# Ledger of designs, part 12: VHH binders against Mitochondrial Rho GTPase 3 (MIRO3)

Target 1, 175 residues: Mitochondrial Rho GTPase 3 (MIRO3), of Arabidopsis thaliana (Mouse-ear cress) (q9ma88r425to599)
Amino acid sequence: RKVVQCFVFGPKNAGKSALLNQFIGRSYDDDSNNNNGSTDEHYAVNMVKEPGVISDTDKTLVLKEVRIKDDGFMLSKEALAACDVAIFIYDSSDEYSWNRAVDMLAEVATIAKDSGYVFPCLMVAAKTDLDPFPVAIQESTRVTQDIGIDAPIPISSKLGDVSNLFRKILTAAEN
Short names: E, the ipSAE of ESMFold2; O, the ipSAE of OpenDDE; V2, 0.75 times the mean of E and O plus 0.25 times the DockQ between their complexes.

## First folded at step 8 (VHH; framework vhh_rezetamig_d1)

Design m4 (from g62 with Y55H Y106F; at its last look DockQ between E and O 0.46; V2 from the best seeds 0.00; counts 0 for: pae E 6.9 > 2)
Fold by ESMFold2, look of step 8:
Structure m4 (fold): chain B 175 residues (1-175), chain A 120 residues (1-120)
Amino acid sequence: as target 1 above (175 residues)
Amino acid sequence: QLQLQESGPGLVKPSETLSLTCTVSGGSISSGSYYWGWIRQPPGKGLEWIGHIWHSGRTYYNPSLENRVTISVDTSKNQFSLKLSSVTAADTAVYYCAREGIYGDFFDYRGQGTLVTVSS
């Protein structure tokens, strides 16, 4: 698979836009300045290289931010047809951010099952440079194990560790 | 149009359980991506979040109240409820039921509120 479509879910202020901005490349469309009045999609596209690989194992990764609006806007079933990998980003310092991300994962998984789509889901713990909410590691490890997905992938927007996330996304898509 | 209506006793004795029901009309609790919750406003103070419930039955409570709070949902009656045990005068407040969108942090529908007084 040469192009991987990754849908990025998560509550407001969890770090979705920051992740896309750190992905070196070009944004296709951007949200409007009023944030709650636009239907535009936010994309980031770049190539992800594996160091030391000889040739043509590069993949084009598209990160598509799923918009979150206070009016309850929902992603359509048709939009999920393009999804190769779904990630659910949450603020690791905010328990309510975690709770919302878990509920989003459950909702998306239900829609995908009802529509016949199958794609891997990953949890992403953002802002790990801040203090995590109490029992965050115990709770997130337990919940992801119970759901049958990998433990959350940590990232920090202040540290240069985001490239490992992109590689893990591509690895999940190969499965 | 979606509407929320609180019902229950306006007076509760200390050490007893406060029990309120929210009836939802003009919409279904089991449809959409919404939490259904309770907030309160003690006299002269700001709003305090009590907790909320997802239509699947998953609950989230304010840590300061969690050992005394139970929120439940009955989707067949289109209702959800609050029980707050071992009340004291500090629990006197206007209680509101509310809907909160999973994607946002704001309440987009709220009941008119019902005053519950805890008196000896």
Scores: ipSAE 0.029, ipTM 0.471, lowest interface PAE 6.9, mean pLDDT 76
Fold by OpenDDE, look of step 8:
Structure m4 (fold): chain B 175 residues (1-175), chain A 120 residues (1-120)
Amino acid sequence: as target 1 above (175 residues)
Amino acid sequence: QLQLQESGPGLVKPSETLSLTCTVSGGSISSGSYYWGWIRQPPGKGLEWIGHIWHSGRTYYNPSLENRVTISVDTSKNQFSLKLSSVTAADTAVYYCAREGIYGDFFDYRGQGTLVTVSS
């Protein structure tokens, strides 16, 4: 499989837009600034290459930010059929962001299960350049253990520490 | 069509507990896609988020009100409620129950609102 579709979930200001921008080589832009006249892109496409390896089998990763339709904030079951991997990004410094991301994960997992879809889910702890909320480690460990997923992947778009995430996303999609 | 309706006393004495109920019709509160919450608007002020509850029972409160607020849900009645303890004149406001998508940051439906006045 040469193309992997990654659905990107997360609350407002979690860093979704920044992640997408970085993936396609754009400058860092906070989610809060999405209205600054820049192209409101809800998806990003790029090749993920292994360092030092020239391969003709490079995989294309599509990051798609999940937007809710105005008609009721419902995630379409049919939309999830295209999902190869789902990531749930949250602001690691904001407990509310974490809680909402967890709720999204639970809801998406439920919808997927009910629809017969199977795809890996990853938590992404964004904005690690900021101080984490006090119960972040405990909560993240508990939740990931309870649902049987890996610990959250830390990233900082501001610091440019996002390269490893894309490889992990592809790896997850292959398993 | 989804409808939300606030109910409860319009007058509460200082130090008492404000209690409101929101009755939801035309949709189920058991859906995981939505939070069910409360907002208020004091006279001459903007809207203030109070908090909301998820179908799992998980609650989220405004930090400024967290110690005084309790939101609960009754799925059998398709209702959710607000309790605000130790009220003062500052809690006088029009109170709205509302639905919020879990993926969004705005309310798509809300009630007509009910005025609650805190007065001795």
Scores: ipSAE 0.782, ipTM 0.905, lowest interface PAE 0.6, mean pLDDT 88
ESMFold2 (binder alone), look of step 8: mean pLDDT 85; pTM 0.880

Design m5 (from g62 with H52Y; at its last look DockQ between E and O 0.64; V2 from the best seeds 0.00; counts 0 for: pae E 5.9 > 2, grease 24.4 > 24.2)
Fold by ESMFold2, look of step 8:
Structure m5 (fold): chain B 175 residues (1-175), chain A 120 residues (1-120)
Amino acid sequence: as target 1 above (175 residues)
Amino acid sequence: QLQLQESGPGLVKPSETLSLTCTVSGGSISSGSYYWGWIRQPPGKGLEWIGYIWYSGRTYYNPSLENRVTISVDTSKNQFSLKLSSVTAADTAVYYCAREGIYGDYFDYRGQGTLVTVSS
C-alpha cells in the first residue's frame, strides 16, 4: 500500500512530539527544517526509504498523535477504521509511563476487537539513553509476550535511532 | 450528562482516616477509556493530584502520599472512593473527584468539590 496511517498513543511527555518532529519533512542532517503545519494538526507525513537500497517501494507514512479533548473523546470506533498500525510510546525511565501505555494498548485492542478492526500494535520504549526503571526490560518483555505482541522497540533521543522504528512500522502494516 | 458528586464527612480528627466517595451519574465507570481519581486544593495552594484508578483496579498514586492513600472502585454502584490515613492539619483541603481519559495526563471533568477540615 502507498500510504500507511499510524496512530501514535502514549502518556504526556513520553516522546510523542519529539518523534513527530523528527519525522516531519526533514532529512536526518538538515537542521533548518522547523515549524511546518504537520505539528499544528497533530500529525506528521513523510516518505520512508529502506536504508542502503534504491527502490520503488517508498511509502508515505502518516503519524497521527492521539489526544483527548475536554468536550469529548477524540478516538472513536469510526476513527479506528483508518488505523493501519498503532504504536504505544512510553518513557523507559518511568514505570508510570509504561503502566499507562499498557492500559492504552489494552483499551485500544478491546475497541478494535469489538468493532471488527484488526491492525498490528507495537510498543515503543522511548528515552533509552536514560536509566530504565527497575526490572523494566524483564517486565516489558514478559507483558508483551503475554498479550502476543513483539517486545518493545527501543528508541533514544538521538537522531538515527528513529529510522529503525519507521521501518518496523511499515513492515508491520504490510501483514 | 456526566456528573461527579463527592460525599463524606467534612470534619476529620488528626490521626484518623479521611474517607470520601464519588458517585458517577450520566456515564459508566466501567468504561475502559477513563481513569477516575482525586485531586485536592489546600488553603492558599494550587491543585495537587492524589491518585486515580482504572476500572480494572490498577491504581496510580502521587508519590508524596502513596503510603497513606487507597483509591478503590465499585463498578456495581458506579462509585469510586478515597481513603487517606493518618491525617494531619496539612490534609485540610477542598477535595475533588475527577475523570481523566487514559489517552492523556489531564483530568477533563471534576465534581464541585467538598471541604474536608482536619481539626481536633
Scores: ipSAE 0.091, ipTM 0.541, lowest interface PAE 5.9, mean pLDDT 75
Fold by OpenDDE, look of step 8:
Structure m5 (fold): chain B 175 residues (1-175), chain A 120 residues (1-120)
Amino acid sequence: as target 1 above (175 residues)
Amino acid sequence: QLQLQESGPGLVKPSETLSLTCTVSGGSISSGSYYWGWIRQPPGKGLEWIGYIWYSGRTYYNPSLENRVTISVDTSKNQFSLKLSSVTAADTAVYYCAREGIYGDYFDYRGQGTLVTVSS
């Protein structure tokens, strides 16, 4: 079985922890409650199964929330070496969240390029149960077009609408 | 070692524009890994973030100050600046320039601060 490493980037309150929890079958619980549990809150491991198909070739997906430890905020080149897919999650109702996610995408892409790493990047529009910020659609389209990536994938952890994301992550890693 | 130093007038008249410059040494502001911003602390009050700028020129402002604040960056001088227009006595504070990691949510370095008093 192939293991796919997905690095999860995003600003505070973008829903990173909630996504990880849902991936491993935990109930939706964002913010401060993520510190409780037997598992590391910064990564999640699970198998992604195809609906209705029993296969021994199922892939293992690892979602790893990127946290900077050493100098507080510098992403090392070496850290990206293990990245098969990078997702940038943002709160779709918050323009600030969107802008920061875009900055992260640009920075990670730059570091990857300079380091000779190539991996697909996906934008993830979280909290779609909330009203989107007014320029969300046009901005997301413009940015994704400019950098040559797919449109943001909408999800709502609160509504449990995240299953399609994991399959898309694996698909991206295969291409 | 990274050092940030605020500079500018310590006295500003009401309705005028407060202008400060932060000079960065020991590191480059051209890195995409950091935001460069300003915070202030009025007398007897807590810290208030003003805003910050990315190397690309993208700015993030406190909504309460957004209409009066302009932050700019000069990569050639390794400096970034703050302009706060239409100042009042409420803008009297110790002003700090600071750095924030792009992946973080707090400022990890800041200057020593400079007192700016708004008075006629």
Scores: ipSAE 0.745, ipTM 0.887, lowest interface PAE 0.6, mean pLDDT 88
ESMFold2 (binder alone), look of step 8: mean pLDDT 83; pTM 0.844

Design m6 (from g62 with Y103W Y109S; at its last look DockQ between E and O 0.60; V2 from the best seeds 0.00; counts 0 for: pae E 4.0 > 2)
Fold by OpenDDE, look of step 8:
Structure m6 (fold): chain B 175 residues (1-175), chain A 120 residues (1-120)
Amino acid sequence: as target 1 above (175 residues)
Amino acid sequence: QLQLQESGPGLVKPSETLSLTCTVSGGSISSGSYYWGWIRQPPGKGLEWIGHIWYSGRTYYNPSLENRVTISVDTSKNQFSLKLSSVTAADTAVYYCAREGIWGDYFDSRGQGTLVTVSS
């Protein structure tokens, strides 16, 4: 498969828009400024290259931010069928952000299961340039272990530390 | 049509526990897409979020009220409840139960509200 579709879930101010911008080489932008009523679909498309690998093996990654309307998802349940990988991004300094991301993951997993969809899920700990909330390590480890997924992937869009995430997303899609 | 209705005493004495119940009709509280929460509006003040509960029993509280607040859910009755202990005059407010989407900070439905007065 040459194209991988990654659905990006997360609460507000988790850094979703910032991640998308970084992916396409745009400057850092806080999510707080991007959730102000834009009607535009938020997605980012770019090729993920690996060092020393021939270019014809490069994969195209599509990051699609899942946004919500007052009456529910912008995306229908059927649209989830296009998901190859789901990431759940949260502010690692905000316990509430973490909890909401976990609930989102659980709900998406339930919806996917009920609909017969199968895709890997990844947790993404954003804003690691900030101090983590006190129980972050224990909670993240416990939850990821309980649901059988990898530990959260730490990133900081502000620091530009996001390169490894995209490769991990592609790897997850291949497994 | 989804309906939320608050019920409970309108008068509570200081230091006692405020108890309210929200009865949900026209929808199930067992959906994972929603939190079931409480908000209040003191006289002359803005809305304050108290907290909410997920169908699994996971609760989230306003840090300013966390030590006094307990929210519970009864899926068999399609109800969820609020307990606020050690009340003072500052807890006098119109209390609303509401449904909140998990995907964002939005309330798509709430009750009509019930006035709870803390007075001796």
Scores: ipSAE 0.780, ipTM 0.904, lowest interface PAE 0.6, mean pLDDT 89
Fold by ESMFold2, look of step 8:
Structure m6 (fold): chain B 175 residues (1-175), chain A 120 residues (1-120)
Amino acid sequence: as target 1 above (175 residues)
Amino acid sequence: QLQLQESGPGLVKPSETLSLTCTVSGGSISSGSYYWGWIRQPPGKGLEWIGHIWYSGRTYYNPSLENRVTISVDTSKNQFSLKLSSVTAADTAVYYCAREGIWGDYFDSRGQGTLVTVSS
């Protein structure tokens, strides 16, 4: 598949917008003032080389942030229709951020199952250059194992770490 | 229309356990789209978040209170509850039960509130 749609979830202030800004590409912000939907959507589009491929044929990765403007927002199955892979970003220094991301993943998985959608889910530990909350490594590893997904992918302020995340997203979407 | 109603004693002695129940009507507590939580407002102060529970039993509590707080859900009765142990006069407040969407950071529906006074 040449274009991969990656939906980006996570609690407020976890680092979703920072990730999209580091990915740098097309923004949906110009359309956020239109009356074209109930939620604001923020997109970043760029090309990423496939892991282990020498050729200059690249994949296009689209990161879509589902913007949570209003309290009481409900995620609809229509919003998930284009999703190829979902990531759930949390602030690794904040246990509340982790707990919210796990609950978001569980709800997305429920909606996807009820709707017949199948896509991989990844946890992304943001702000790993800060001190992690207590028991973070043991708890996150245990919970991801119990759910049957890979351990959270760490990212920090380093640019190289963010590029590695994008390649891992593409690898997950291939399966 | 969704309704939340607090019930429980209005007076609690110091060192005892404050216990409140929230009865939900006009909606189901079993929805995965919502947390069910407790907020309080001490006299002359702002709102303080206590914690919440998902219908599955998963909880998260305000770190300042977490060693004294238990929130429980009973989906068969469409109710959830708060227990706050070892109360002092500082726990005197109006207590509200509330619903929060899993995607938001504020409760979108609240009960009318019940005053709980901690006094000898």
Scores: ipSAE 0.238, ipTM 0.634, lowest interface PAE 4.0, mean pLDDT 77
ESMFold2 (binder alone), look of step 8: mean pLDDT 87; pTM 0.887

## First folded at step 9 (VHH; framework vhh_rezetamig_d1)

Design p1 (from m3 with S33R; at its last look DockQ between E and O 0.81; V2 from the best seeds 0.00; counts 0 for: pae E 6.7 > 2)
Fold by ESMFold2, look of step 9:
Structure p1 (fold): chain B 175 residues (1-175), chain A 120 residues (1-120)
Amino acid sequence: as target 1 above (175 residues)
Amino acid sequence: QLQLQESGPGLVKPSETLSLTCTVSGGSISSGRYYWGWIRQPPGKGLEWIGHIWYSGRTYYNPSLKSRVTISVDTSKNQFSLKLSSVTAADTAVYYCAREGIFGDYFDYRGQGTLVTVSS
């Protein structure tokens, strides 16, 4: 049984907490009720099934949402040592959300490079059931190609099945 | 400790360009952990976000102001600047420079503010 640590980045309201809650099958309201400014890491743990194999290839996936605390920065080189894969979620209908996620990726990549860590990074386009911001698809494809990562993985705010994302996370972590 | 100080003319004529500089001391703009931004408060109104800049030059602006706003950074002077073109009396406000954390922090450091009046 292998445990994969996935760090979840992205701007506020991009869908980080909703993704974690869907992963464990809980509503986002549980996180909102508990997240009133206290300093806590938000995480979700579950098993991810592989097609055609039920027990021996199932993996434990931990999604860890990193939030900024009033008392300081949470992201350090020590914290990144535990990262097996990083994902960067943005609201595909909001250009500000996209630009913020790109900046987060650049900062994480800089810290990882300076620390000697190597882990895959994935972009996740949330809320794809909404209209994308102008030029969103062309811009996101161009930027991801330029930095050498896969095109953003789409997920919808109205669809409850995100299993494809979790499988892609685990596949990225294997390599 | 980190300090932000606005500087620039307090009176600007209509149709001219408002130009402000923020000088950062006790810290470095080049850190890569923060956006450096401008906000304003018109008389009797709430705060309005103008925009921000990453130390590398990437900017994002309030869409309602985007056509008139330029924010720039000079890392060698540890300064960043605001230019707002074609001002009118509606641009009279207290202008603040501020730091915002890249990972979702609210503005955690703000200058004392400088009143800019647009008047003939």
Scores: ipSAE 0.019, ipTM 0.430, lowest interface PAE 6.7, mean pLDDT 76
Fold by OpenDDE, look of step 9:
Structure p1 (fold): chain B 175 residues (1-175), chain A 120 residues (1-120)
Amino acid sequence: as target 1 above (175 residues)
Amino acid sequence: QLQLQESGPGLVKPSETLSLTCTVSGGSISSGRYYWGWIRQPPGKGLEWIGHIWYSGRTYYNPSLKSRVTISVDTSKNQFSLKLSSVTAADTAVYYCAREGIFGDYFDYRGQGTLVTVSS
């Protein structure tokens, strides 16, 4: 597949918008992006290139942020059919953010299963530039193992440390 | 139509435990799509989030109240409850039970509210 669709889930202030902006090369400090309280679907499209390799087989990655409308979450079963990979991003410094992201994952997995859809799910630990919440990395790893997914991928949009995430997303979609 | 109704004593003595129950009708609490939570509004103040519970029993509390708050769920009765220990006059408020979507910070349904007064 030349195009991979990644659905981006996460609680408020988990860094979803920051991740999308970084993916398309927008600066973290661009104030115009922080105030976009628009309930509209936000997506980012870019090619993921392997460093040092000129390949004609570059894949296009689409990050689609799933936003909640004021009238409720309208994630249709049909919409999930387009999902090749789902990521659940949370603020690594906020236990509430973690728990909410895990609950989202569980619910999305349930909906997908009931609909007959199968796609890989990844947890993304954002804002690693902040102090982590008291749940040890080992605990987060244990929880992800228990639910049958990989350990959370650490990133910091503020520090620009997201280099491996997009590659991992593509890899997950291929498996 | 989904309805939430608070029940419990309207008067609690200082240092005692405030206990409220929310009865849900017209829908099941056994859904992963929603949290079931409590909010309160002290007189002359804004709304304060207390906490919520998932159908699985997983709870989250306001950090400012965490040490005193317990929320529980009874799926067989389609109810969830609030316990707030060591109450003071500062805990006097109208208490609301509410449903919250897990994918966003929105409350789409809430009860009519019940006044709880802390007084000796």
Scores: ipSAE 0.769, ipTM 0.898, lowest interface PAE 0.6, mean pLDDT 89
ESMFold2 (binder alone), look of step 9: mean pLDDT 87; pTM 0.883

Design p2 (from m3 with Y109K; at its last look DockQ between E and O 0.59; V2 from the best seeds 0.00; counts 0 for: pae E 4.3 > 2)
Fold by OpenDDE, look of step 9:
Structure p2 (fold): chain B 175 residues (1-175), chain A 120 residues (1-120)
Amino acid sequence: as target 1 above (175 residues)
Amino acid sequence: QLQLQESGPGLVKPSETLSLTCTVSGGSISSGSYYWGWIRQPPGKGLEWIGHIWYSGRTYYNPSLKSRVTISVDTSKNQFSLKLSSVTAADTAVYYCAREGIFGDYFDKRGQGTLVTVSS
């Protein structure tokens, strides 16, 4: 498969839009201007190149932000059918953001399981340019261990440090 | 149809504990897709988030109120409750219980609200 669909989950201000913008080469400043509270689906599409690998092996990655509707959002079983990999992004400086992301992960996993869907899940620790909340390390380790997923992937959109995230997403989807 | 209803005293003395209960009908609180929370609106001010509880019992509180707030859930009664300790006049507000989707920062259902006045 040359196209991988990645569902992007995360609480408000977790950096979802910033991540999508960076994926398509938009600057951080552009993200700030386009960060509207729209309930519309937002997605970004780009090729992910593997260093040292022939170009014909490059894959198209679609990042689809799961947004909330004001009238209520229920994640449908049908929606998850298209998911090849799910990432849960949170503000690493905000404990509430982390907790909410974890709850989202748990719920998505439950819905997926009940629906017979299997896809990898990744945690993404965003805004690493900020001070982490005090229990971040312990909580992240404990939760990821309990759930059986990898440790959160640190990124900073502000610093442009999103290296390897997209490749890791693709790798996860291939396994 | 899902309904939320606040109940509790409308008058609380300073330094005492405000206690409210939300009764949920027409649906179960044992859902992973929602938080069950409390918000309030002081007179002349905007809505303030107090906190919420997940079906698992996990609670999340407004940092400004965290030291005084306790939210609990009783799944057998399909209720959840708010306790706010050491109240002052600043805690006078209309209190709402609400359901919040975990995937979004929205309240899709809330009660009619109950006025709680802190006064001697």
Scores: ipSAE 0.786, ipTM 0.904, lowest interface PAE 0.6, mean pLDDT 89
Fold by ESMFold2, look of step 9:
Structure p2 (fold): chain B 175 residues (1-175), chain A 120 residues (1-120)
Amino acid sequence: as target 1 above (175 residues)
Amino acid sequence: QLQLQESGPGLVKPSETLSLTCTVSGGSISSGSYYWGWIRQPPGKGLEWIGHIWYSGRTYYNPSLKSRVTISVDTSKNQFSLKLSSVTAADTAVYYCAREGIFGDYFDKRGQGTLVTVSS
């Protein structure tokens, strides 16, 4: 797959927009945010490079924040048809943020299963430079093991360097 | 067509517990797409969100009310309930049950509302 569509979920203030902004800030060829003035979507496009590759096996990664419509019926099976990987971002210092992200993952997985779609799901622990909520690592490890996904991938709100996350997304898309 | 209907006493004495039930018809409360919640409107004031519950039993409450509120769900009866303890005259309001999308804060369906008056 030369273009990977990654849908970005998570509660408000978890760090979705910050992640999209950091993704753009790593590219000199990104022009997608300049084109978003009339659209109902937030997205970032960049190419993710693999180490040591001259033949350019790089893939285009699109991060798309799923928008909520006014009527509350935003997420449908048609909306998920283009998804290659889903990520669920939560604030690692906020147990409510974690709980909400788990609910979102469960619902996306249900819709995907009912529709016959198969794509990997990843949890992303944002703001790891802050103190985690009590039992956060123990609980997140247990829950991700129970649902059969990798432990949450940490990113920091202050450093902004998230290139490792983008590579993990592409690896997940390959299965 | 989905319908939500509030039921419960319209008059509650101060210091007692206000208890309401919402019956959902024309749709399943077990759908994972929605939270099921309660809002209220005191006389002459705006709407106030009380809290909501996912069909699995996970709850989220308005912080200003959290110490007094319990929301519960009974998926086998397709119902969910509100209990608000230690009521005062300030809790007099029209109470609505509502459906809210899991990915947002906006409710898309609500009941007709039931007036609950706190008075001796």
Scores: ipSAE 0.139, ipTM 0.491, lowest interface PAE 4.3, mean pLDDT 76
ESMFold2 (binder alone), look of step 9: mean pLDDT 87; pTM 0.894

